# Designs tried in a protein design chat: VH-VL binders against UPF0166 protein aq_448. Part 38

Target 1, 96 residues: UPF0166 protein aq_448, of Aquifex aeolicus (o66756)
Amino acid sequence: MKEVLMRIYSSKEENLEDYINKLFEGGIRGAVVLQGIAGFGKGREFHSEEIEVLSYELPVVIEVVEDREKLLNFLKENRETFKNCYITFERVKVWE
Below, E stands for the ipSAE of ESMFold2; O stands for the ipSAE of OpenDDE; V2 stands for 0.75 times the mean of E and O plus 0.25 times the DockQ between their complexes.

## First folded at step 20 (VH-VL; framework fv_ofatumumab)

Design u8 (from t4 with heavy chain S30D D101E, light chain S30D; at its last look DockQ between E and O 0.73; V2 from the best seeds 0.00; counts 0 for: pae E 4.0 > 2)
Fold by ESMFold2, look of step 20:
Structure u8 (fold): chain C 96 residues (1-96), chain A 120 residues (1-120), chain B 107 residues (1-107)
Amino acid sequence: as target 1 above (96 residues)
Amino acid sequence: EVQLVESGGGLVQPGRSLRLSCAASGFTFDDYYMHWVRQAPGKGLEWVSYISWSGSDIDYADSVKGRFTISRDNAKKSLYLQMNSLRAEDTALYYCAREYEFWSGYFDYWGQGTTVTVSS
Amino acid sequence: EIVLTQSPATLSLSPGERATLSCRASQSVDKYLAWYQQKPGQAPRLLIYDASNRATGIPARFSGSGSGTDFTLTISSLEPEDFAVYYCQQSYDYPWTFGQGTRLEIK
């Protein structure tokens, strides 16, 4: 088995619910959403709790640890949902 | 049609340098890990190096580590191998190879190779 | 690093016969083993990946089996174009390694 850490970089209101629902419906064994307090990316516009109070563009990261083959098959089956997302993968060693 | 075309091979003296290139076409180059694999005359295959999509994750076989540098230019859809401090043992046909999927480790497309001969 | 040992070194058979090639790993590689075919003057060609899956465009006469440390490539009925060198390759752990090859030649 090859295990990977997948990170999906998103924002609080940028289809986050849809991404979580797709992961759940796709049988992915778990996901954690981490709340960012500041960041920038698209258009280099800076987003922060201190600067843009009530901004829906504050950063979040969805983290998934799962079997490589299962994750790749999931992404292929949901290509239209995730094809424009910023997604990274890292190899991980899972303590079993 | 997936196509990989290597170039830059030749005859060089030990201790010299050589730079190999691989031109890719027919697929989204940026989506693939790329590899160099070599085959000494009359011998089997030896994996040499890989490079990730962006070039941020790289590794080498122990036999070439510290002497060879892999790189890529995604805008030019090209893969490179800088070969320094060449030795007779580096004499081989060098293949550019595409990894099927992230971390699969299988090479579904290969170029025809470019020959490197290291001799006095 | 994981050593792959192929046997036999040379296999002499006639067209129409069944060929059986073996590959043994020095430690378990799970299912993460591939088979390649190489003809003189040509690049290797991926035949089988993940021990038993045929790559795109590979004829049904090629099949792979095994897991862990012992793997087999079978060619059910040899065609003239099947006489070549065959390599196994593991992708379980870095560095990726290849077997030394089995030469399948015409008797």
Scores: ipSAE 0.157, ipTM 0.748, lowest interface PAE 4.0, mean pLDDT 87
Fold by OpenDDE, look of step 20:
Structure u8 (fold): chain C 96 residues (1-96), chain A 120 residues (1-120), chain B 107 residues (1-107)
Amino acid sequence: as target 1 above (96 residues)
Amino acid sequence: EVQLVESGGGLVQPGRSLRLSCAASGFTFDDYYMHWVRQAPGKGLEWVSYISWSGSDIDYADSVKGRFTISRDNAKKSLYLQMNSLRAEDTALYYCAREYEFWSGYFDYWGQGTTVTVSS
Amino acid sequence: EIVLTQSPATLSLSPGERATLSCRASQSVDKYLAWYQQKPGQAPRLLIYDASNRATGIPARFSGSGSGTDFTLTISSLEPEDFAVYYCQQSYDYPWTFGQGTRLEIK
């Protein structure tokens, strides 16, 4: 198999639940949501627990390991949902 | 038009070093994995090395591990292969090749190659 | 590593004839098999990927078939420019490997 690690960068205030639902409905084998303590994006705005006490804009990373082709097809079918997301891909080897 | 142009080949003695370059044009260089593939005279094709978009993911064929180093300069749209401790069996035409899609394992564009000859 | 064995080593045919080239893998590569054409003094050119998909700009007379361990490249009606060496390549398991090639020569 050709598995790839996909990371979706977002924030807690964004459509996190929608992203997870789309991944689930799309038959993706699994997803994990990680909450960051602090971070910044292309807008060069820094977000942290200290700063974001009232904003709930902490950085979030959704990690997915799945077949390369399946992921690409999934993203093609869900372009509108993830259009504003920063997404990265990395080759991985799965040990079973 | 996608173009890949290799350079840096030559005649060297065993144990010496050589650095190959590949100049890319006609596409967004940092959107693609890049590879080196070689072909010994009158022989078939052998995959040598790959490098990911930013260089964070690299690997080599067992035959060149520890001796060759692949790198890239995305600002210069260039791919490199540093070859150390060269052996006679490294004699080949060296191609730089673009991967069709990341981790697809297919090479959709090739340069014309640069010849490396290792001989005493 | 996965070993690809191509047959025949040499195939002699005339323009207009049908060419059938074989590539056998030492283990299953699923659909992850490509075909390349290489003419003398030229770099390889991608013909087929994923066993049966023609690359951009490749004439319809080229077709690929197969899955698992047995694959075939077919040229329905040979043109003079089709006489070259053809390589298969697997991208199922790392490292990527090539067959030893089939030389298609003019009779």
Scores: ipSAE 0.145, ipTM 0.803, lowest interface PAE 2.6, mean pLDDT 91
ESMFold2 (binder alone), look of step 20: mean pLDDT 93; pTM 0.938

## First folded at step 21 (VH-VL; framework fv_ofatumumab)

Design v1 (from t4 with light chain S91D; at its last look DockQ between E and O 0.43; V2 from the best seeds 0.00; counts 0 for: pae E 5.5 > 2)
Fold by ESMFold2, look of step 21:
Structure v1 (fold): chain C 96 residues (1-96), chain A 120 residues (1-120), chain B 107 residues (1-107)
Amino acid sequence: as target 1 above (96 residues)
Amino acid sequence: EVQLVESGGGLVQPGRSLRLSCAASGFTFSDYYMHWVRQAPGKGLEWVSYISWSGSDIDYADSVKGRFTISRDNAKKSLYLQMNSLRAEDTALYYCAREYDFWSGYFDYWGQGTTVTVSS
Amino acid sequence: EIVLTQSPATLSLSPGERATLSCRASQSVSKYLAWYQQKPGQAPRLLIYDASNRATGIPARFSGSGSGTDFTLTISSLEPEDFAVYYCQQDYDYPWTFGQGTRLEIK
C-alpha cells in the first residue's frame, strides 16, 4: 500500500533492453520508457536528439510505479544489473 | 553496535538559537533516512523532522516549520538540527533516530537524547 | 494529521498476567503501525512494526494485531521487565504521529 515511483536514468543503449527484461521477469507491475530530448549526466556532456543523431546515447528515463517493498526486493535481487545506475524514488498516491 | 549520540543541548532563553548534533557509528550512515523526535517532560513522543539519504527530501512537523532546519553530513556521519526562535514549548529531550529502510516507517535505533530547556 | 488514541491510559497487572493494549487511529493507516516500549530514563525500543512483525530480539510473548484503525499489542505472560510505557506510532503518511502512551504498571 506504500506506492513508489522509481526512475532509472539511462540511454538508448543495449542496457536499456536488459533493464526492461529484468523488470518484466521480476514481476514488476509495469514500466514506461520516456525519451528525453536533451540532457547531461555525471560527465557533464550534453546529449540531445540534434547532437545524438549520429550517436546512440540519447537520454531515456524508465519509470515504474510499484509497491515499495516489492520494488526494493527486486533491486536487491538484481543488484549486479543496477548497481551503477542513477535511480531516484518518489512517494506517490495511486488512484484506486 | 549501531550507536547514535546526541549533543548540543542546554539552557537557552526564548527567542535564542541552539544547534543539536548526532554522531552516528556502526552502520553505513548514508543508506538511511534520519529523524529527530522529541519528548517534552512528562509527555509523549513527537516527531520533529526527517532528512533523506542525500538531503534532497526534508520535512518538519508544523509546530517547528520555519524555525528548525535539519541537515546531514554523510562524510562525517553526522545529523544536525538548527533550532531558531526557540519557545518554551520546545523544551524537551531530543532524540536522533534511524529509519530502518526507505519509507519503512519505523525507527529501529535511537540515541539517548540531549535535553533542551527554554526558559526565561 | 492522523491522531492515535491509546487505551487504557494506565493498566495495572501482575507478572504472569496477559496484557492487552489498544491503539485507535483517526483514519485508516492500513498495516502501518509500530509499537515501542519506553522505560524510565531510556530511549524508546521498537517492539512491533507493520502491525504484527516483531523487531529483532523481541521475545515471542509480544504480539501485535489489527489493521485499518484498530490495533492491539498483546503481552501473553507479563515478566517483571515488561512494566513500562508503551507507544503506538503510525507511518502511513506524513507527519508521523505517536499515541499518547499506555502506562503498564505492577499491581
Scores: ipSAE 0.034, ipTM 0.690, lowest interface PAE 5.5, mean pLDDT 86
Fold by OpenDDE, look of step 21:
Structure v1 (fold): chain C 96 residues (1-96), chain A 120 residues (1-120), chain B 107 residues (1-107)
Amino acid sequence: as target 1 above (96 residues)
Amino acid sequence: EVQLVESGGGLVQPGRSLRLSCAASGFTFSDYYMHWVRQAPGKGLEWVSYISWSGSDIDYADSVKGRFTISRDNAKKSLYLQMNSLRAEDTALYYCAREYDFWSGYFDYWGQGTTVTVSS
Amino acid sequence: EIVLTQSPATLSLSPGERATLSCRASQSVSKYLAWYQQKPGQAPRLLIYDASNRATGIPARFSGSGSGTDFTLTISSLEPEDFAVYYCQQDYDYPWTFGQGTRLEIK
């Protein structure tokens, strides 16, 4: 089965809980949140543990591996939630 | 109008190398996965390789792995296939093909192909 | 790899007749099956995608059906320009593979 790795780039404070909830409610098989130690986005604002007192603005990446059709349908149904997200897609092979 | 024009085919001896090119026009080249598909004389179609938008994702048929290299230049709207260690069974018409989109693995546009003949 | 077997190898019919072409997969490909038409000296042309959807510009006389392992391309009433070789292709799993083709010839 052809599967897709989706990466959602965000920050801890920017709708992270909402994204995870939508993925869960949408029946996505799984999601992992990775926290970056430093990074910058479109605003060219640099965020790091040294700069951020509470580290709320540290970059995070949500990784999801899912069937391409299910993932596509999920994104179509949740366009509003993810409309402002930076999202990448990659075709992957899953070893079971 | 979407156009794909292959070039670089020719007659070569086994073990030699050849580089194919595909010039794309009429669409935003960088928005599409591109593929090479070949057809041996009087035979069917065989998928050879694909390359993603930026080239970060690439794969090959087992029959060409280790010998062929797919690449692209989005600025030049060009797709390439470097073929090394050519074999007689690589003799075919080589098509450049556009994949419809990331989610759909079918080809909506094809070039007219360039002929590669490997013979001693 | 997933093997696609098309049948018959050759189909001889007359204009106006109904053509039924089969494509069988060695394992389930879900709906991820496309059909192409290839005329002599021409590149393949996409006819059907996702088993049953006609590509843009494809006449209504072409239809696709099936899921899993068994698929069918139907041409309800053959036109002279329909005589060609037809290939099925799966994109369910890499490597993407084609059937060996069915040659539709005029009787």
Scores: ipSAE 0.484, ipTM 0.863, lowest interface PAE 1.2, mean pLDDT 93
ESMFold2 (binder alone), look of step 21: mean pLDDT 92; pTM 0.925

Design v2 (from u1 with light chain S91D; at its last look DockQ between E and O 0.55; V2 from the best seeds 0.00; counts 0 for: pae E 5.2 > 2)
Fold by ESMFold2, look of step 21:
Structure v2 (fold): chain C 96 residues (1-96), chain A 120 residues (1-120), chain B 107 residues (1-107)
Amino acid sequence: as target 1 above (96 residues)
Amino acid sequence: EVQLVESGGGLVQPGRSLRLSCAASGFTFSDYYMHWVRQAPGKGLEWVSYISWSGSDIDYADSVKGRFTISRDNAKKSLYLQMNSLRAEDTALYYCAREYEFWSGYFDYWGQGTTVTVSS
Amino acid sequence: EIVLTQSPATLSLSPGERATLSCRASQSVSKYLAWYQQKPGQAPRLLIYDASNRATGIPARFSGSGSGTDFTLTISSLEPEDFAVYYCQQDYDYPWTFGQGTRLEIK
């Protein structure tokens, strides 16, 4: 099996709950949400925990490890949901 | 239909440089990893390099690292290979190849190649 | 890097015969093995990927099998257009490598 680490770069302000629901409904084996304490994107607007306390503007990264074909098919079926997300893929070796 | 057309090959002396181009048509070029694969006269195939769809992930065969540079221009739907410090061992037919899907591991479309000859 | 060794180097057969081509890897590549056909003056053509899946437009007479280190391409009944050089290629680990080729020639 070719396994892939996918990272979806987003924020709490964006449709985070919808992304997680789509992943769950799509049969993806699991997802972890990591919260960044500061960051910026293509617009180069800086966001940080000290400025964004109690808001959805803080950066988050959704990490998924899954079969390559399953992830590619998932993204094709949900292209409108993720079309404006910054998404990266990396090949990974899963121990055992 | 998918088409890949290589150009820029020729006869060159060792130590000199060439730049190969590959013009793509018939598909969304920016959605695909692209590769260079070469074939020495009367020999088999050797993978040379890949470049990701944005150009942010690149790698090379050990035999060409430090001498060759792959690049792409998605607006022009073009793939390039800058070949510096050429050696006789670089003599080959150079193919532009498309990887079907991310990490699919196979090349579903190939150009007809452009010949590079490195000789005194 | 992973070395792929193909056998035989040359296979001489007639149309209608069955061809069996082997590819052995120096270490396991799981199912991640492809087969290509190359005719004189032409670019390679993808035949089989993931050891056994036929690429689009490839006739049913071509089949692939194997996993791990031992792989086989079988052509059940040779047609005149099948006489060519065949390469295996692994995509399990960097760098991508090809076998040295098997030339299938007309007897």
Scores: ipSAE 0.048, ipTM 0.696, lowest interface PAE 5.2, mean pLDDT 86
Fold by OpenDDE, look of step 21:
Structure v2 (fold): chain C 96 residues (1-96), chain A 120 residues (1-120), chain B 107 residues (1-107)
Amino acid sequence: as target 1 above (96 residues)
Amino acid sequence: EVQLVESGGGLVQPGRSLRLSCAASGFTFSDYYMHWVRQAPGKGLEWVSYISWSGSDIDYADSVKGRFTISRDNAKKSLYLQMNSLRAEDTALYYCAREYEFWSGYFDYWGQGTTVTVSS
Amino acid sequence: EIVLTQSPATLSLSPGERATLSCRASQSVSKYLAWYQQKPGQAPRLLIYDASNRATGIPARFSGSGSGTDFTLTISSLEPEDFAVYYCQQDYDYPWTFGQGTRLEIK
């Protein structure tokens, strides 16, 4: 099997709903949203609960495990939605 | 044009070490998983090892686990295979191969290979 | 590991003839089967991926079919340059494995 762990990194809380909706509508088997307590991105701007009053800029990671081909096709069809996201892929084995 | 050029092969005695190199050009090296595949004289092909874009994901064939180490230098567009505790059955032409895309599992470009001979 | 068995070991044909090469997997590999061509003194060349897709630059006379455990590479009309060794390879599960090869020789 060719399953992949995809991680979508974002600090834009306002886009999370859109990302999840796209994943859901795309038939992705599942997604989990993780919120970081602190982090920094390309701009070297540090974000944490101590700094952010509303925590809108805290790091968020969306994790998805899905078939490789399905994920790639999904991203191709949703390039505009995820164009500004930092996305990583890892090979995984699913225990069944 | 995509090119892969292997080097470092030679004749060694069992138990010795050898380090293979593969110089890549004509493509963005860091965008591809790279592999080593070997072919014993007059025999078929055997997958040996792969390494991910940054080297964070690596795997080996059982026949070489614990003895071989794959690595890469993206700045130098180079792939390496450190081979320790060499055995006679490691004798082969060693190919550097580019994986078509992430987890495609097939290889769209190959070097011409470098020969490794392990003999007492 | 998944074992791929190719047949026949050697196939002797003439230019213009149709070649049919078989690759059988010890277990299902779905569609994740590739074919390579290797000429003497050369590196393997990717012909087919995902059982039936021709790689870039591969002539239309090459075609792949099959799924699960049984796969076929077909060369509709052999050209002189087609005489070589052909390998199948599964990319369904690690470790990636190859068949033992079919040598296509000129009669």
Scores: ipSAE 0.361, ipTM 0.844, lowest interface PAE 1.7, mean pLDDT 92
ESMFold2 (binder alone), look of step 21: mean pLDDT 92; pTM 0.924

Design v3 (from t4 with heavy chain I58T, light chain D50Y; at its last look DockQ between E and O 0.54; V2 from the best seeds 0.00; counts 0 for: pae E 8.3 > 2)
Fold by OpenDDE, look of step 21:
Structure v3 (fold): chain C 96 residues (1-96), chain A 120 residues (1-120), chain B 107 residues (1-107)
Amino acid sequence: as target 1 above (96 residues)
Amino acid sequence: EVQLVESGGGLVQPGRSLRLSCAASGFTFSDYYMHWVRQAPGKGLEWVSYISWSGSDTDYADSVKGRFTISRDNAKKSLYLQMNSLRAEDTALYYCAREYDFWSGYFDYWGQGTTVTVSS
Amino acid sequence: EIVLTQSPATLSLSPGERATLSCRASQSVSKYLAWYQQKPGQAPRLLIYYASNRATGIPARFSGSGSGTDFTLTISSLEPEDFAVYYCQQSYDYPWTFGQGTRLEIK
């Protein structure tokens, strides 16, 4: 089965806990949160550990690998939660 | 109107190279996965390759892996297939095809095809 | 790869008759099965997607059914323009594969 890698780009402060909870409650097989050391978004505001005292605004990427149909259904059911997210998709092969 | 127009086909000897092109119009090219599908004379359809929206993801049929390279230029709304080390069994009509969307896995539009003949 | 086997290889019928075409997968492809029609000298045309959904502009006489490994394309009452080659295609797992085709010819 061809799975999908979904990446959700966000920050620590912006809805991270909610996103993880939705993924978990939705029965998604797994999610990994990666923290960037620096970055910028649509607002062209640069964030880094050197600038951010508490590092709440550092870039965060949530990676999910899931069956395409399950993931599509999950996203359809959770449109409101992720409506403002920057999300990318890739078709991936899983080796087990 | 969605249009896909293939070009670049021709007669070549085994071991030679050929580059196919597909010109797209009538839709936002960069929003779609694109594919090459070929059909040997009097035979069925064989999927050859796909390329993602930006070209960051590609895959190939085992029969062409290591020899063919799919690419795209979204600014030019063009799809390409670089074919190296051509073999007689690569002789076919080559279609470019649009996948409906990322989740679908079916081809909603096809070009007219361009003929590739590999012969000594 | 997933092998799709179509049957029969050739189907000879007359206009007005019912056509039933089969496509069997070597393993389950869930709903990820499409049907295409190809006339001589033309590119394939999408007929059915997700096993049972008619593509835009496809007449109601075309219908698809099935899931898993067994799929059927039905043409309820053949029109002269329906005589062509029909292919099934799976997109459950790469590589995408096609059946070998069923040629629907006029009796």
Scores: ipSAE 0.655, ipTM 0.896, lowest interface PAE 0.8, mean pLDDT 93
Fold by ESMFold2, look of step 21:
Structure v3 (fold): chain C 96 residues (1-96), chain A 120 residues (1-120), chain B 107 residues (1-107)
Amino acid sequence: as target 1 above (96 residues)
Amino acid sequence: EVQLVESGGGLVQPGRSLRLSCAASGFTFSDYYMHWVRQAPGKGLEWVSYISWSGSDTDYADSVKGRFTISRDNAKKSLYLQMNSLRAEDTALYYCAREYDFWSGYFDYWGQGTTVTVSS
Amino acid sequence: EIVLTQSPATLSLSPGERATLSCRASQSVSKYLAWYQQKPGQAPRLLIYYASNRATGIPARFSGSGSGTDFTLTISSLEPEDFAVYYCQQSYDYPWTFGQGTRLEIK
């Protein structure tokens, strides 16, 4: 695989700006933030935009399509920033 | 130590079926993509198929697509290859191979192989 | 699919000599290129991955280089146990493919 789709699962606004800035500074080709309407994680606490939460618990997913080894090296260089993130990869074919 | 042991090979007639097994030990089997790679007598290596760690994603070489099915049982630490509609050109030594982590795409451990011979 | 062409087909050398094996890809595979050694009656053994990284337990006399379409495996000083068949393999895109092999034999 040349290209992968990376997804970084986070809450809305929790560290989001720092994640995006690291991706930009790391030369990553581009990133898109998708906002979830509702969701829950391992702790099973429900989060929804229709249910106001005191903190920034709203679900977001940052999606990046980039070269596999570039993303792996990026994550290694920014290990502390992303060490507690849920990150998934999918092999993709990019039509150019 | 990592070990992969293939079994189930044999002599079969064209058009018949055969099921290969690979028993894994010495590592967390469910953390790895697994592959089948074959080697015809006196020839080089040919990739046959892969299966993802959960079994949800699989693919096959064009030469076997539609005839072979890869599967795994993570509880039994076993990899399988169901081979249907066998042809003479499927005659080979079949290896199971472990892909070194999802990101790299190479085979760090191989079994010793099991021989499949398809002839009348 | 990506075709890997190895050269030479056979390389005859003596212990102590340097061996240079070539692998050319039909299109760029970046650095997603591995090298394997296979002795008669044995399974392949991983030598080099990601073009230049030695696998665990592989002696320092083995080295890999290259990127894109042209790759080289070098054995700096041949030992008697190094006479075998060597395969390159790309993992850039499915189907993963192997070169046809280079037979390294004792002169």
Scores: ipSAE 0.007, ipTM 0.644, lowest interface PAE 8.3, mean pLDDT 85
ESMFold2 (binder alone), look of step 21: mean pLDDT 93; pTM 0.935

Design v4 (from u1 with light chain D50H S91D; at its last look DockQ between E and O 0.71; V2 from the best seeds 0.00; counts 0 for: pae E 6.8 > 2)
Fold by OpenDDE, look of step 21:
Structure v4 (fold): chain C 96 residues (1-96), chain A 120 residues (1-120), chain B 107 residues (1-107)
Amino acid sequence: as target 1 above (96 residues)
Amino acid sequence: EVQLVESGGGLVQPGRSLRLSCAASGFTFSDYYMHWVRQAPGKGLEWVSYISWSGSDIDYADSVKGRFTISRDNAKKSLYLQMNSLRAEDTALYYCAREYEFWSGYFDYWGQGTTVTVSS
Amino acid sequence: EIVLTQSPATLSLSPGERATLSCRASQSVSKYLAWYQQKPGQAPRLLIYHASNRATGIPARFSGSGSGTDFTLTISSLEPEDFAVYYCQQDYDYPWTFGQGTRLEIK
């Protein structure tokens, strides 16, 4: 099998629900949302709990493990939703 | 036009080292996993090694693990294969190959190869 | 690793004839089987991926079929330039492996 770990990086909490819904509706086997305590993006503006009034701008990472073909097809069909996201892929081996 | 041009092959004695290079052009090199595949004289194809976009993910065939090192320079659009402790069974035409899509597992473009001969 | 066995080892045919090449996997590879053509003195060329999809620029006379463990490459009507060695390759399970090849020669 060719399973891949996909990470979706975002700092927009308001979009998280949409991302998760799309993943769910797309039949993705599972997703985990991780919240960072600090980070910076392309603008090199630093965000942390000490700086931010709310955690709204803190970095968030959505991790997904799924078949590579399924993930690629999913992203092709949902380009608009994830157009502003930083997405990474790496191969993984699922231990069962 | 996608092009891959291998170089660095030659005749060496067992135990010696050789470094192969592959010059890529006609595509965004950093967007693709790259591979080495070899073909012994009159034999079939054997996958040797792959390297991911940035080189963070690398692996080798069991037959070359511990002896070969794959690397890449995306700025130079070049792929390399450092071959140490060469053996007679490493004698082959070595192809640089582009993987169609990451972890797709098949290769859409190949170079013409560079010949490595290991003989005493 | 998954072992691919191709048959026949050599196939002798004439231009215009139909060629049928077989590739058998030691275990199921689902649809993840590719075919390559290698002419003398040339690098391999991708013909088919995912068992039945022709790669870009590949003539319609080439077709692939099969799933699981048994796959077939068919050339409906051989052209002179089709005489070469053909390899199957599985991309189902790492490491990627090739068949030993079928040499298609002119009778």
Scores: ipSAE 0.563, ipTM 0.879, lowest interface PAE 1.0, mean pLDDT 93
Fold by ESMFold2, look of step 21:
Structure v4 (fold): chain C 96 residues (1-96), chain A 120 residues (1-120), chain B 107 residues (1-107)
Amino acid sequence: as target 1 above (96 residues)
Amino acid sequence: EVQLVESGGGLVQPGRSLRLSCAASGFTFSDYYMHWVRQAPGKGLEWVSYISWSGSDIDYADSVKGRFTISRDNAKKSLYLQMNSLRAEDTALYYCAREYEFWSGYFDYWGQGTTVTVSS
Amino acid sequence: EIVLTQSPATLSLSPGERATLSCRASQSVSKYLAWYQQKPGQAPRLLIYHASNRATGIPARFSGSGSGTDFTLTISSLEPEDFAVYYCQQDYDYPWTFGQGTRLEIK
C-alpha cells in the first residue's frame, strides 16, 4: 500500500470544523490539527499568537496519513470544500 | 496530443559532460512529475531520475547519483538532465517520461528518446 | 532494490494464439505492477497498471493478473501488431525497476 502524509494549510478563522467533519464522514483513517504560533501565506500578511492577540487568522495545519488513492478520491469527491486550500502531499513509511 | 521530444544526445568521450533536454507539449507540464529512463543497447529499461512539479523533490538511481542532475523549467515546459563524468556504462537511449499522477509510479507517455554514446 | 524476472525470455507464437507472459518479483510489490509494450525503434507503451487495469486505448484482448510476487500478462488472441517486447515494472518502492523483457515473436 502507498501511504501519504497530506497537509491542509488553513487558518483558525476558516471553516475548520467543516473540514474535519468531511474527513470523518469520508472515512479517512484519522486527522490531527496542529496550531502554528506564527506564519504568513500568499498575501504575506504575518500572523502570530503573541503579537496579534485580537486576530483569529493564526495558521493551522491539518495532517492526515492515509492511502494515496483513497485520499485523492476523497479530494475529488469533496472538491468544493477544499478547492481554495493549500494542500501538500509527502510519501511516508508507516511503522508496521 | 501529448508529446515529449528529447534532444542533446551524441557521442562523447568518457569523463566528459552532456546535457539532455525534453520539450513537452499538449498537456499542463507543471502538473506532472517527470522522469528520465534509459535503455542500453540490446538491454532493458532502467529508471534514472525523477523531479517533482516545482523541483523540490528529486531522486536518482544509485548508478548516477552525484554525476547527473535533473532539472525543469515550467515556463519553457522543458525537462533537463545534466550528465557529468560520463562512463561507458552510461551509453543508452534516454527517454523522457511522464508519471500519470502524483506517486502513481507508472509512465503513461514517453518520448522517442535521444541516444548517448560514451566511447573513447 | 526489487528485482523483476520475466519468463520466458522469448515466446514464439502465431496470430490467433493466446500468449501468457510471466513476471516474478524478488519481494512482494502488492498490486503495484505495470506492463509495457515496446516495438523496435519506438518508445514503450503502457498497457496495464496496478496489475490488472487497462490503460486508455488498450484493447480488451490484453489483461493482467496477479499480486504479491507473481504476475501475468495475457493476450487472448494475438494480432500481428502484438509481436513486440514486453516489460513489467514495479512501482511499489524506490527505485522503480523493470524486468528484463520478454520478446514475443512470430512463429
Scores: ipSAE 0.021, ipTM 0.678, lowest interface PAE 6.8, mean pLDDT 86
ESMFold2 (binder alone), look of step 21: mean pLDDT 92; pTM 0.917

